# VHH binders against UV-B-induced protein At3g17800, chloroplastic, part 9

Target 1, 346 residues: UV-B-induced protein At3g17800, chloroplastic, of Arabidopsis thaliana (Mouse-ear cress) (q9lvj0)
Amino acid sequence: ASSASNDASSGSSPKPIAPLQLQSPAGQFLSQILVSHPHLVPAAVEQQLEQLQTDRDSQGQNKDSASVPGTDIVLYRRIAELKENERRRTLEEILYALVVQKFMEANVSLVPSVSPSSDPSGRVDTWPTKVEKLERLHSPEMYEMIHNHLALILGSRMGDLNSVAQISKLRVGQVYAASVMYGYFLKRVDQRFQLEKTMKILPGGSDESKTSVEQAEGTATYQAAVSSHPEVGAFAGGVSAKGFGSEIKPSRLRSYVMSFDAETLQRYATIRSREAVGIIEKHTEALFGKPEIVITPEGTVDSSKDEQIKISFGGMKRLVLEAVTFGSFLWDVESHVDARYHFVLN
Key: E = the ipSAE of ESMFold2; O = the ipSAE of ESMFold2 at other seeds; V2 = 0.75 times the mean of E and O plus 0.25 times the DockQ between their complexes.

## First folded at step 1 (VHH)

Design y01 (framework vhh_7yz9_2)
Fold by ESMFold2-Fast, scan of step 1:
Structure y01 (fold): chain B 346 residues (1-346), chain A 119 residues (1-119)
Amino acid sequence: as target 1 above (346 residues)
Amino acid sequence: QWQLVESGGGLVQAGGSLRLSCTASGSIFSIYAMGWYRQTAGNEREWVAFITSGGSTTYADSVKGRFTISRDNAKNTVYLQMNSLKPEDTAVYYCAADYYGPLRDYDYWGQGTPVTVSS
């Protein structure tokens, strides 16, 4: 290593570890543990999940016994709805804390906000653009798909990361959210691919010479998957057509997706829990701010308040890689939590 | 760090049954699939059975119909029910977890549990 071994810092103020501030009692507790004792977060999560399960079970018992003659059923239903909403919010924040912990374990800092800097340039990408850690977190097969995703978003700009553009903040936020959903889908597919690879049951696994031919079919399947599944389609709808196919590399995972039936593809492309959907929305809103949308008397959307941001293509690459990784981690932690506290699944 | 701990191995007569258990502890967020390999002295490890977090199972041809793999996700435990055991099933059985880390060649294995099938 060429880096100095001396540790010197002066005047460093604490930075937020994530853009979303957790508000539930469990969320605040987990936020404190993330800062003070991050290695204890898994144990704290187990405790919180057990408490939520106990509370859910006790509410079921109380429902059966709460019917005193003259009890207002409307009031009881409203209270039950409030408690269910509170439990959903708590589960969202548990998922978020676990995702944040996975970023900490990977030694990757989340972008705290996308807002104009105080410097004369007005650029939003004041965060480090070092991407090597984010790139190394994924399987080689998954990274092939991530690279193709970046190529669709950035096109030839992948070779010109220092260039700055003015882009709709709303549009960048939409690309970020779509990239989170794409990362969730990719991780789910990659997990199945890696299992079948380890078991030596991959379709066509004995004939690696067909990779180039399979790329053309993989591109068609990728377009079909995007067209058939709106969750995946949100990603493609915002990128230049000129970038599609021109910078796309052969992908083993794309060829694998071609083997999926419609039911399996729909299931894998769907975010499983409403809590995971909620956290994608809240995280994106915390990162980019709440969009100001005004509907005119004519019924059209007033886009005059859509903020234009100055961002480098290196900054865009960093945001997209973070988003895909966030989605990847979200699949992992959702599966972990579902095993201990059963979600209401989509 | 992953810790995989196997139990349930031992000595059994041909035609008998054993149930192996494997518990995973540590960072459990990345376990997609769990399964079993076996190894005899001087030979490569061979896979026996795998189960995904969703419950999909696969078996080696040598054990199909005799072995059943199952999973308790709440306990991070995988089980291997071994019926109609044969002397050629004698091996050290290793629990394995399929995970996504930066080191694809690192063995996330248990210590192994010996199974001896007498004639």
Scores: ipSAE 0.000, ipTM 0.106, lowest interface PAE 19.8, mean pLDDT 72

Design y02 (framework vhh_7yz9_2)
Fold by ESMFold2-Fast, scan of step 1:
Structure y02 (fold): chain B 346 residues (1-346), chain A 119 residues (1-119)
Amino acid sequence: as target 1 above (346 residues)
Amino acid sequence: QWQLVESGGGLVQAGGSLRLSCTASGFTFSSYAMGWYRQTAGNEREWVAFIYSGGYTTYADSVKGRFTISRDNAKNTVYLQMNSLKPEDTAVYYCARSIWGDTYEFDYWGQGTPVTVSS
């Protein structure tokens, strides 16, 4: 069941507060609380997690009992698998409700859907939301990386946000999903950076002015990091390193990421729980619709049937900033939930 | 319910070594930063060492080069190897878990294990 936006105008029809409709009993309960008393969502989640943990513990005991003679082991495993899928769906919706609550607390309305408007322009970006709130939700160091991410996606069009492009809906959805994962990565890195900054133990920290050589090196590292999300690079096209060098600003967090070994970087870039992965997928599908893809016998992707959407570069900036913020919030709420209900980690 | 249980403390002569262990249960150990703190009688707890989920380590200036923090995720255990011990290292040593992931906020404490270093 859909819930009205807490920030809706007095004369407007109720709109969904988020693109994904929550269907589990816990999800429906949390959806009602999001509408009526969003500040109580964390407390309601505590109660739901306690019940979920009790169910998981009960299932664990039954699984152990499946080893006794005379028990149908196959049937027990099938029932356990079904129960685990139900708990996973419930956990996904708990994570989602907590992320939505964080957006409400920040006074930012989530885009409800990316679909052609009934407006004669046919544009998808008709949502009435200010970008400045999203930009100010992050640490200064984290926002330097977010700005560079936007510059990578939009290039010189950062200065032309009112211009409209006709672009693949599939590609926009892929950029959105990749940006969620990037935000999750950046928040994790930023937390570590802020800790080490506070303790005065930053490994590569320097108050020296950045040189063009250091900027070029940082640009190479940023390109390597974004290569972990190839859909972002595919959307940007074949933009040259020269162009990126002029658009990409110095970043303290980017310099910090350069201090990571490859193993640490890959670990930090990995989404920890299957539930978090699931919610990224479900949220993106709810927002953009299920992607239509055709894989040719040659193994190539046929994009000829891909839906084209009309969107401004300002609309693209809004979607990317929301996606990064969603990922940032997802890291926070996943860590919060794991403290109370222990996920099976990737 | 979750638990943190410290062990390995005791009496040792100056210049000696001890290895402290902290075994965790009831949470996904590999996802959390772990830390060691110490407390002398009448003083507040002071930070000694942290190890992040990714294995990166940090140390207080007073123990750098002498102490090594490590973790074994398969055993849900964090260790503090203490070398070249000094009388001023005498304290009760506490294991702590970060409240979330790799954050510096530590709210989940064990009971502590006493370490006495004789001159």
Scores: ipSAE 0.000, ipTM 0.260, lowest interface PAE 15.5, mean pLDDT 76

Design y03 (framework vhh_7yz9_2; at its last look DockQ between E and O 0.47; V2 from the best seeds 0.00; counts 0 for: pae O 5.4 > 2, grease 26.6 > 24.2, SAP .793 > .668)
Fold by ESMFold2-Fast, scan of step 1:
Structure y03 (fold): chain B 346 residues (1-346), chain A 119 residues (1-119)
Amino acid sequence: as target 1 above (346 residues)
Amino acid sequence: QWQLVESGGGLVQAGGSLRLSCTASGFIFSDYYMGWYRQTAGNEREWVAFISSGGSTTYADSVKGRFTISRDNAKNTVYLQMNSLKPEDTAVYYCAAKLGYSEWPYDYWGQGTPVTVSS
């Protein structure tokens, strides 16, 4: 990932506030505002979105008026593709700046990079592992689901957070990305749940005195939902997650998800915009680095080349909670931006 | 661009009925909760009725049993059937679309349609 531990100006400037370096003109402008006047970022974003929408509308009108022969049409199409790619990159960086601003408002520092320290231990988790602030950012109902997610990832290590493990960097990055997607899904569901709770229209979800049978049914339905929706289940590894089920507790939000029809669940489990997908990928790559995949002469993936990192289970918990929070913030800012700029939705 | 367009307001005698309509465009209507709010001069907007994407409904105590909210997802339209109207129902009625409970101001709002109930 881009080194937040190495300062581009060699120590004359403060440490970067986020792992991804913004490169577009709008992104660089917003990065400056994040450092100098973070409270002005939302207003600056609104200005940038108005300009992007105006440019997009102008491009649409020009395409409709194009009455040219084949070769000229191909050139116009290529130029339109490049402009769309530039707008997509700008939107990605706008989303990222808004997510970073939300972390700043929450007084939570993003992990700058996952790389071996110069410390004699060689551990990657030299960043603060205090999780109390991250745990308090979510509704009680949402946090019940986050706790179950942590239990599925860490298993018995939930009771031994000081132990250090040597683990595949690629696998940790996959868990991080999956956790971002899960946080996005959970926030979407939680916002709906909180609205229905306030309006007193929850579909029987107000019953808190559930039996063991109902708890078992809830777990089975959750497994089915995870299997049907890869974005929700990417962290679990399918049937292997069932082995950690002793740590899974009843959840009001899980019961609520069980009430969804297949169409609603599919929509909620889908990352809505290509820009949000892009930012999840770019943020993860900036944090962990590009995966080093070596293909053998036989055409198989050489797992022996996977980088191994030393990390405590407390460090893993910190990364997962950050990832879930990143996803939850991404849902909020994507919805905010979509109201001002019409995304091309998945 | 998004739009919420209300219609069906007007002047009606006490005991009469009106049906308000609100047609949405520019967003995925089926993902949104739809609500009706009303506002009298000098007062804040108050919630009247709410409907989920699945059709679950809830009503303010002042209108329960008299008003019915419904939606047609195929037409991207939400309706408010107002029966047994009272002079105190006089207000500007606003259509709103919400994605969930949030502190963020990304709710969609219509321009409002006036309803006057004479005694």
Scores: ipSAE 0.291, ipTM 0.697, lowest interface PAE 3.8, mean pLDDT 79
Fold by ESMFold2 at other seeds, look of step 2:
Structure y03 (fold): chain B 346 residues (1-346), chain A 119 residues (1-119)
Amino acid sequence: as target 1 above (346 residues)
Amino acid sequence: QWQLVESGGGLVQAGGSLRLSCTASGFIFSDYYMGWYRQTAGNEREWVAFISSGGSTTYADSVKGRFTISRDNAKNTVYLQMNSLKPEDTAVYYCAAKLGYSEWPYDYWGQGTPVTVSS
């Protein structure tokens, strides 16, 4: 806040709303609208997607009728490749702008590029440690998985968030990118879980069922089981009371994920589009810099060039929560735009 | 380019049967939850039946017991078997595909196939 005042008195460069600067004409346009007229972003995105669709359709028509013999085929192919790459970059930046908009709608500012602050400790975490907004953006089942992810990263320090650690900036960037991918995966799975829960078709039992047919069918199956096992009858008798119908008992997302066959799990563990992969890479690079991997004369990786940073465990928690939220939004935005523009190559 | 193409609609007498088909292309069909919806003029689309990627089915009360949804993942096709048809079933029937629940719409929709049930 005070540093923004000092920066305004010293220079003219506006501070970006997100760490990654968009370069395409569409990306620059959307960046301006995000700042100046955020209520127009949905309409602006629709216009940009319509332009991309028109350009792609026009290329298909020209390709079919404009084929020429000889050396013009090579030039035509090269031009088509360049236009396809530009459309891919444009789409990537549209997706990024939509993710940024979702953070703005949630009243959550993205963390700026990571660098030491003027804090006497040299800590990089200038962002607020309060994370309630981020936590509320996820379903209870998804947040349970996010909490376990945080516990694995932070260890015993989950309860002591004021502690400061020295850690490789490269390692923090790796954790961030992995957390983005994890959030993407979790949202994909959670959306499947929430749809099945809403439609009362979850694998196994569902205590949330209210339909008379399902209740009657469950009762018939229950009566058959009770007649076979007296001890089961005592258990089932307790469940027949109001306790069953008055208590919320959602299925755990972990158990749901473990029920996937190997093909489905493998597919869900991958990022669907090249554009989404590019976003994760470029966003992470904007935050932590390009990885500086040096190969020794012996052909091994030299890790001595890793920059060390100081970060509190509260700052790390905030960073990881932002990463999983970014991945969650990326899945949503990718799926939304794919329904409109159809770019995912499954 | 993805596409959903419905077929099998037409004119039938009350009490008759009709089988709708919807063939998908351009996406991994087995990942998608499939549904049938219907719409009469001047009304919102009404959900009819839904089938999960794993084959579990759910129906609207108005069609339960008369309609059966099924899928053939090898043919990228979802079916709606409509028996004991009533004049109230007259509508344009749409096929839809969903990946999951979301605050953003990303359902794929077909163009629709008209079904008319004569009194």
Scores: ipSAE 0.173, ipTM 0.644, lowest interface PAE 5.4, mean pLDDT 76
Fold by ESMFold2, look of step 2:
Structure y03 (fold): chain B 346 residues (1-346), chain A 119 residues (1-119)
Amino acid sequence: as target 1 above (346 residues)
Amino acid sequence: QWQLVESGGGLVQAGGSLRLSCTASGFIFSDYYMGWYRQTAGNEREWVAFISSGGSTTYADSVKGRFTISRDNAKNTVYLQMNSLKPEDTAVYYCAAKLGYSEWPYDYWGQGTPVTVSS
């Protein structure tokens, strides 16, 4: 016999297109276009950016010409701060809407907020485990770095994706956020690598490494590193699939990254805009909840708020791949918006 | 909005030299790769020189050894020093900016500065 259930009320609401819900007027407008006519989102974003530029220009002129002295200065500063906060929120939501659009173009659904499910297994990862679309969104060189990142996170369990583990939700959120930042970094350096490869300005790189016998010292160095490291075994498998041209240069992006000085690496590892940092934080909080850090009277961190979740290693892989892809898209989207509305300070 | 403004073009005799400048605004110049292109009447634009954000350079064969591209990130400016000019170098010269290889279009072009090299 069938039983009555109260969960019918939860089933009557459509799923949101992304875990973070947009609150600003611009964000709500873009959310509607994302659902109804996603091909119009770029034009809608251009309109919103033009309005933001107009508002910023008028704010600067009013402050220069219409300053009010005395007690009104404190009120005027509060109003200016409110408008600046709204502008920042609008920019964040424009960036987020563009990232969501890129996932929609790729036919990849963002995972919903992670919460305990009604699933009898208790697993939170009810999303599909097929990741081929995510993997194809990145250059072969970038994918090898992503695979190494996955191997670092999953370890020996990378081949045992059906196993489940109970793990801190806080820890999963930290891994997700770190993976977003890593994807941002990887896209930043991969775009430079791909352009330099195309323009033939890589040191000892693409065409010269295949043409000159003297380049063998460089490739031999990388081959030795490949043999001594778990990620290089997976990378070697990837480059062997490229064909039978006898080209042995398995870690081209890794070696390119290692060619940067420490100052450049530090700069590239930094998220350029406040707004991009903001949406990483808000998106992660929408997925995993806000971290609750409580300090006891003894001055130690109270860990009683660490919620445990059950997640398969396949579910974890899917989260990490999404996070890296999100960061990769965020770099692109931030760069595009900055070209139209100069806001990047880093 | 972004802007690329070229300057330094003009009339010069064969064997002479010119220095072109291109000043950028509206984007973070130090993040961009810069290039010079040229176009003769009725033809497609021809790549001349390219400089990475890190200072690495490459040149078209027709100008190698005669032209030097450089950049000053503090002034948001890229330069093209053109020496030993030939009549074949007569063209409108354009600067361009590119952030990296991307599915997202970031290529920007200036309006051009004419260079005429007389025989």
Scores: ipSAE 0.183, ipTM 0.658, lowest interface PAE 4.8, mean pLDDT 77
ESMFold2 (binder alone), look of step 2: mean pLDDT 83; pTM 0.840

Design y04 (framework vhh_7yz9_2)
Fold by ESMFold2-Fast, scan of step 1:
Structure y04 (fold): chain B 346 residues (1-346), chain A 119 residues (1-119)
Amino acid sequence: as target 1 above (346 residues)
Amino acid sequence: QWQLVESGGGLVQAGGSLRLSCTASGRIFSTYAMGWYRQTAGNEREWVAFITYGGSTTYADSVKGRFTISRDNAKNTVYLQMNSLKPEDTAVYYCATYRKSSGFLYDYWGQGTPVTVSS
């Protein structure tokens, strides 16, 4: 309700509950439920997934049993391609609605847009900078890695959250997208860690000096891998390594991550579905706007139109924590939907 | 009870344009995909354009770049904008519904609207 409130005095339209506006029929239906009865979204999603399953079963039946005249084979194949594109969009918007609903359950409002404020300062961070709710949503082990992620982005500025900086809007968007992917990875690892911890099969004891060094190296390696991902390169750019070694703290979860072989680490670092990738891209674009960059015929990037935004380090910390939490929720909802519909491809 | 009513057909010179409209009655239009077919004398009915409820479109190769299908779900209407018309586009044009869950089979057809393109 609060996120959808009107500001009648200023002549403003109701603020959206999330930056991405859902356009598919299922997405529009779920958007209405998010506003009116958010607690019913999971049930509505189950109904939409049943419809998708029925459509999938009908496609198989018609492919094998329908008489397809020779000239209609092109139509049949194009309808199948169009339906596959619609299925992907529907799944994307189902995932998005479930993530938004999780933020509502957590009583955390998503930033609706990163745009200059109407006040003389021109600051973009008009959202609340208090982050206690976001910090409490994660396991202690997961949050220690989130803290180190923040330290890599903010460096020494972790102690100076009220200071305002002018930063490339493109770069902030890239950090946001990279942080979503990091949160997805961290939640996946944390779920495995918590399961093994509960079953009492984690190794006993710790070597704090050796573990601390290895954990710091693992965190930096993963962030470099995320930043290098082709699909997020245009949006994420790179994660700053400034502050490395100064604010980095030991973590049990990081030592656990460092126990992974390269192949396992790469698999865990990969976003499993193209639908989840699509949502990360669309959400980031809705939040920050289309990147104001032009790719030249030579493949170089023309960032001359890149906007500089004024943002506090507290506002930046809030964005990064939201992004990590978004990725965390995305892993949860993707796993939930895949268990019911089975759409994740290797 | 479904009823599809096509309109906008007529006589036009080669290189000209026409916009066809198809208005649906009944409660279920908003959940259906819509297509346009055409039939010439002595030939089988052929598919022209297809639009989903969400607005995704696909076209037969013969009309790509020349025809545009669109819909107004609030008005229960689907449109076919036909540009750069050729004599071979002369046909009776039919509007049809296609339920997403029904697969390849169309649920309902209109009565058709004739289009004649003069050389």
Scores: ipSAE 0.000, ipTM 0.285, lowest interface PAE 14.6, mean pLDDT 75

Design y05 (framework vhh_7yz9_2)
Fold by ESMFold2-Fast, scan of step 1:
Structure y05 (fold): chain B 346 residues (1-346), chain A 121 residues (1-121)
Amino acid sequence: as target 1 above (346 residues)
Amino acid sequence: QWQLVESGGGLVQAGGSLRLSCTASGFTFDSYTMGWYRQTAGNEREWVAFIRSGGDTTYADSVKGRFTISRDNAKNTVYLQMNSLKPEDTAVYYCAALHYDYSGEPLTDYWGQGTPVTVSS
């Protein structure tokens, strides 16, 4: 194998449809269907879920036999662990294939990797930075929150998308992962908002503008809920954009979120399945690479050893919008699969 | 097949010393950060000490100055030398091979079975 420096301009090279390569038997099968007949992926998933259900039912019968005195409990537990790990991996790859299929339906190409390009600029953002399709995928209410999220990350750079910065690769990866989780949360909230709006049961006057004081309090409450995922809390508002209030706009969905009690906020801010958490981690690692393990005296990752990347603010906006959309799609496909296979524990 | 095998646990009087060993197989030991965790009944596992591939060490405040973590890459083994043991050090001790994700959260790739340590007064 040889690396071709001109691959960026060559249309003859195979192009990956997603950064994470699926390796389970089900994942390999679904990857082939994604390339050849993407419209058939939902039907193929139904078939794979039926097989998982059959396997789960068979394992349930074996578990009953382990309750009999004299059964080798250690061997039984080992077999159960191996089957649980394989089932989790298969579910992760089913969820991933469905998310990728949703991007294909939207005619949006996923960024295949965040790596230094062969071009003279040395920039990582050689992908298209046009975001119109990504912006149109969300409800108007949800996009108001996404716009405010972008303003918190980019600040005044929202008006200067062609400027290039040298940024920590680790930090960009953390912002990406945090944005995936935020998109998952926003889609969950938006679905509830749209249903209540249609049924005319929205709490109070959610369509009325909040005062600046009430907005600040609601932001603090939301930030506290988001702090259950420390990475999200660290980056949503972690830039010097706190003073850029002219870029933060009133949001109907924000007012709605502020009507939630603390218990409801915590519940909605939580990723429901281990499989969904797993694919967020694997997708981010496939995009950015596995970080170098450098632990500080405090037991945290030392970002000073981190690779610096050259990226435009337009490239950052594209990554953040993709991440939010990935999270949004992840909520949809997790709910779809859980309705059919029932794997979400709480 | 990967494996982490702990040894060296047991009963010891307060003020005594104990050396735990953990031998790894089935993965590239020398590239991993190795750690020790401990767990008491009814409590979550807590981190005790880390040692990086390059030999740099980090300790929890509760054990700093009393415990020493070390590794021998030629033997695929990580050690925890426990000095000036106290009754509150009584726990099941777990060896782990780990990395950190982009969010800075520790992800444990491999866990040992655990070795019990009981410190009598």
Scores: ipSAE 0.000, ipTM 0.120, lowest interface PAE 18.9, mean pLDDT 76

Design y06 (framework vhh_7yz9_2)
Fold by ESMFold2-Fast, scan of step 1:
Structure y06 (fold): chain B 346 residues (1-346), chain A 118 residues (1-118)
Amino acid sequence: as target 1 above (346 residues)
Amino acid sequence: QWQLVESGGGLVQAGGSLRLSCTASGSTFSSYYMGWYRQTAGNEREWVAFINSGGITTYADSVKGRFTISRDNAKNTVYLQMNSLKPEDTAVYYCAVKFYTGRYGDYWGQGTPVTVSS
């Protein structure tokens, strides 16, 4: 075992760089590059996308060929289905590798798993308590929204991060996944905000003079966006009663979001690709394990079979900040890959 | 990523039986929770039955003792056996998946209609 700076000096077991193990041939190759030569991951991804494009073009040519004598049409459909499944899996793992690389570039280690420690405390949060790097990765406008998100989740415990709670593992996993989706939404909104700010076309002149009414309306809009998104889960019903007063502060990005109509807000709150949704689910499952849930006859979630975990509020803050950052990186990475291998609907 | 295809619906007389099937593709079927919902004209989708990854089941009170949900992980298929059908069971039946990302929303099948005549 090693206690020196988490740098894996001799005597430490190797730590995984990310919770999800990549299984496809491309994913295994990219995992090796992440460990050995992380600076070459973008070049390796370009090679993998070229291969996917070649395979896609090959399928297009085969469909165009009307003259394939002696072929079994059932075989062609079966091959097409297998290739589509392989494409989706490969693309998911390319997105994941690029997100992991962004965390490495930021010098932030991903939590490898949420599981009870063997020490006397039994706590899951054995990761570092300092989160300054995660807090500084976002625009000031975006971080104002992240702070309000944390206040809604943690409530009064924003001032008591050393306190430990015993919480549903399923609930924490759902909050993590919801926070990934929120980070994706915030990054998308922030990019538009920064562009309009640069162009001098922000609605209301980007001032903060309208505070009380905008705060009330912004809270309602945030809650509506979180609640209306089908993938948000139980987060929307979280800690609203505890996030009162000075803990929920006015923000520039919140005021900007208030300028959106319901259709635009819902569109921005939606994860654009099935591959991105898949990676959010797979990443969260790798962190928290398979969910053990039952729904009641009333349609509510019964968590009585759910595992309870011991976690500090500081550990919870760390998970939420990581999740939001993961979502932010996922938006960037999805846009980057789509520009090269068009897979998202325009 | 997920594709759900329902089959087995149709017209049946009261007291009859139907077996609905839902085949999933594009992801790890056995790791996820599966359910059946139904929708009647003018109403929101109503939950009918749920099965978790371990095969533990739960049912809406209106169908308890009449409907049975089951899964075959080797075939990536979930089934709904409907016995002692009533005219009130007339609906479009939907298969759905539940994830960490929340409710069933974006991962519904296309639905299969069931009509029960008196």
Scores: ipSAE 0.015, ipTM 0.264, lowest interface PAE 7.9, mean pLDDT 75

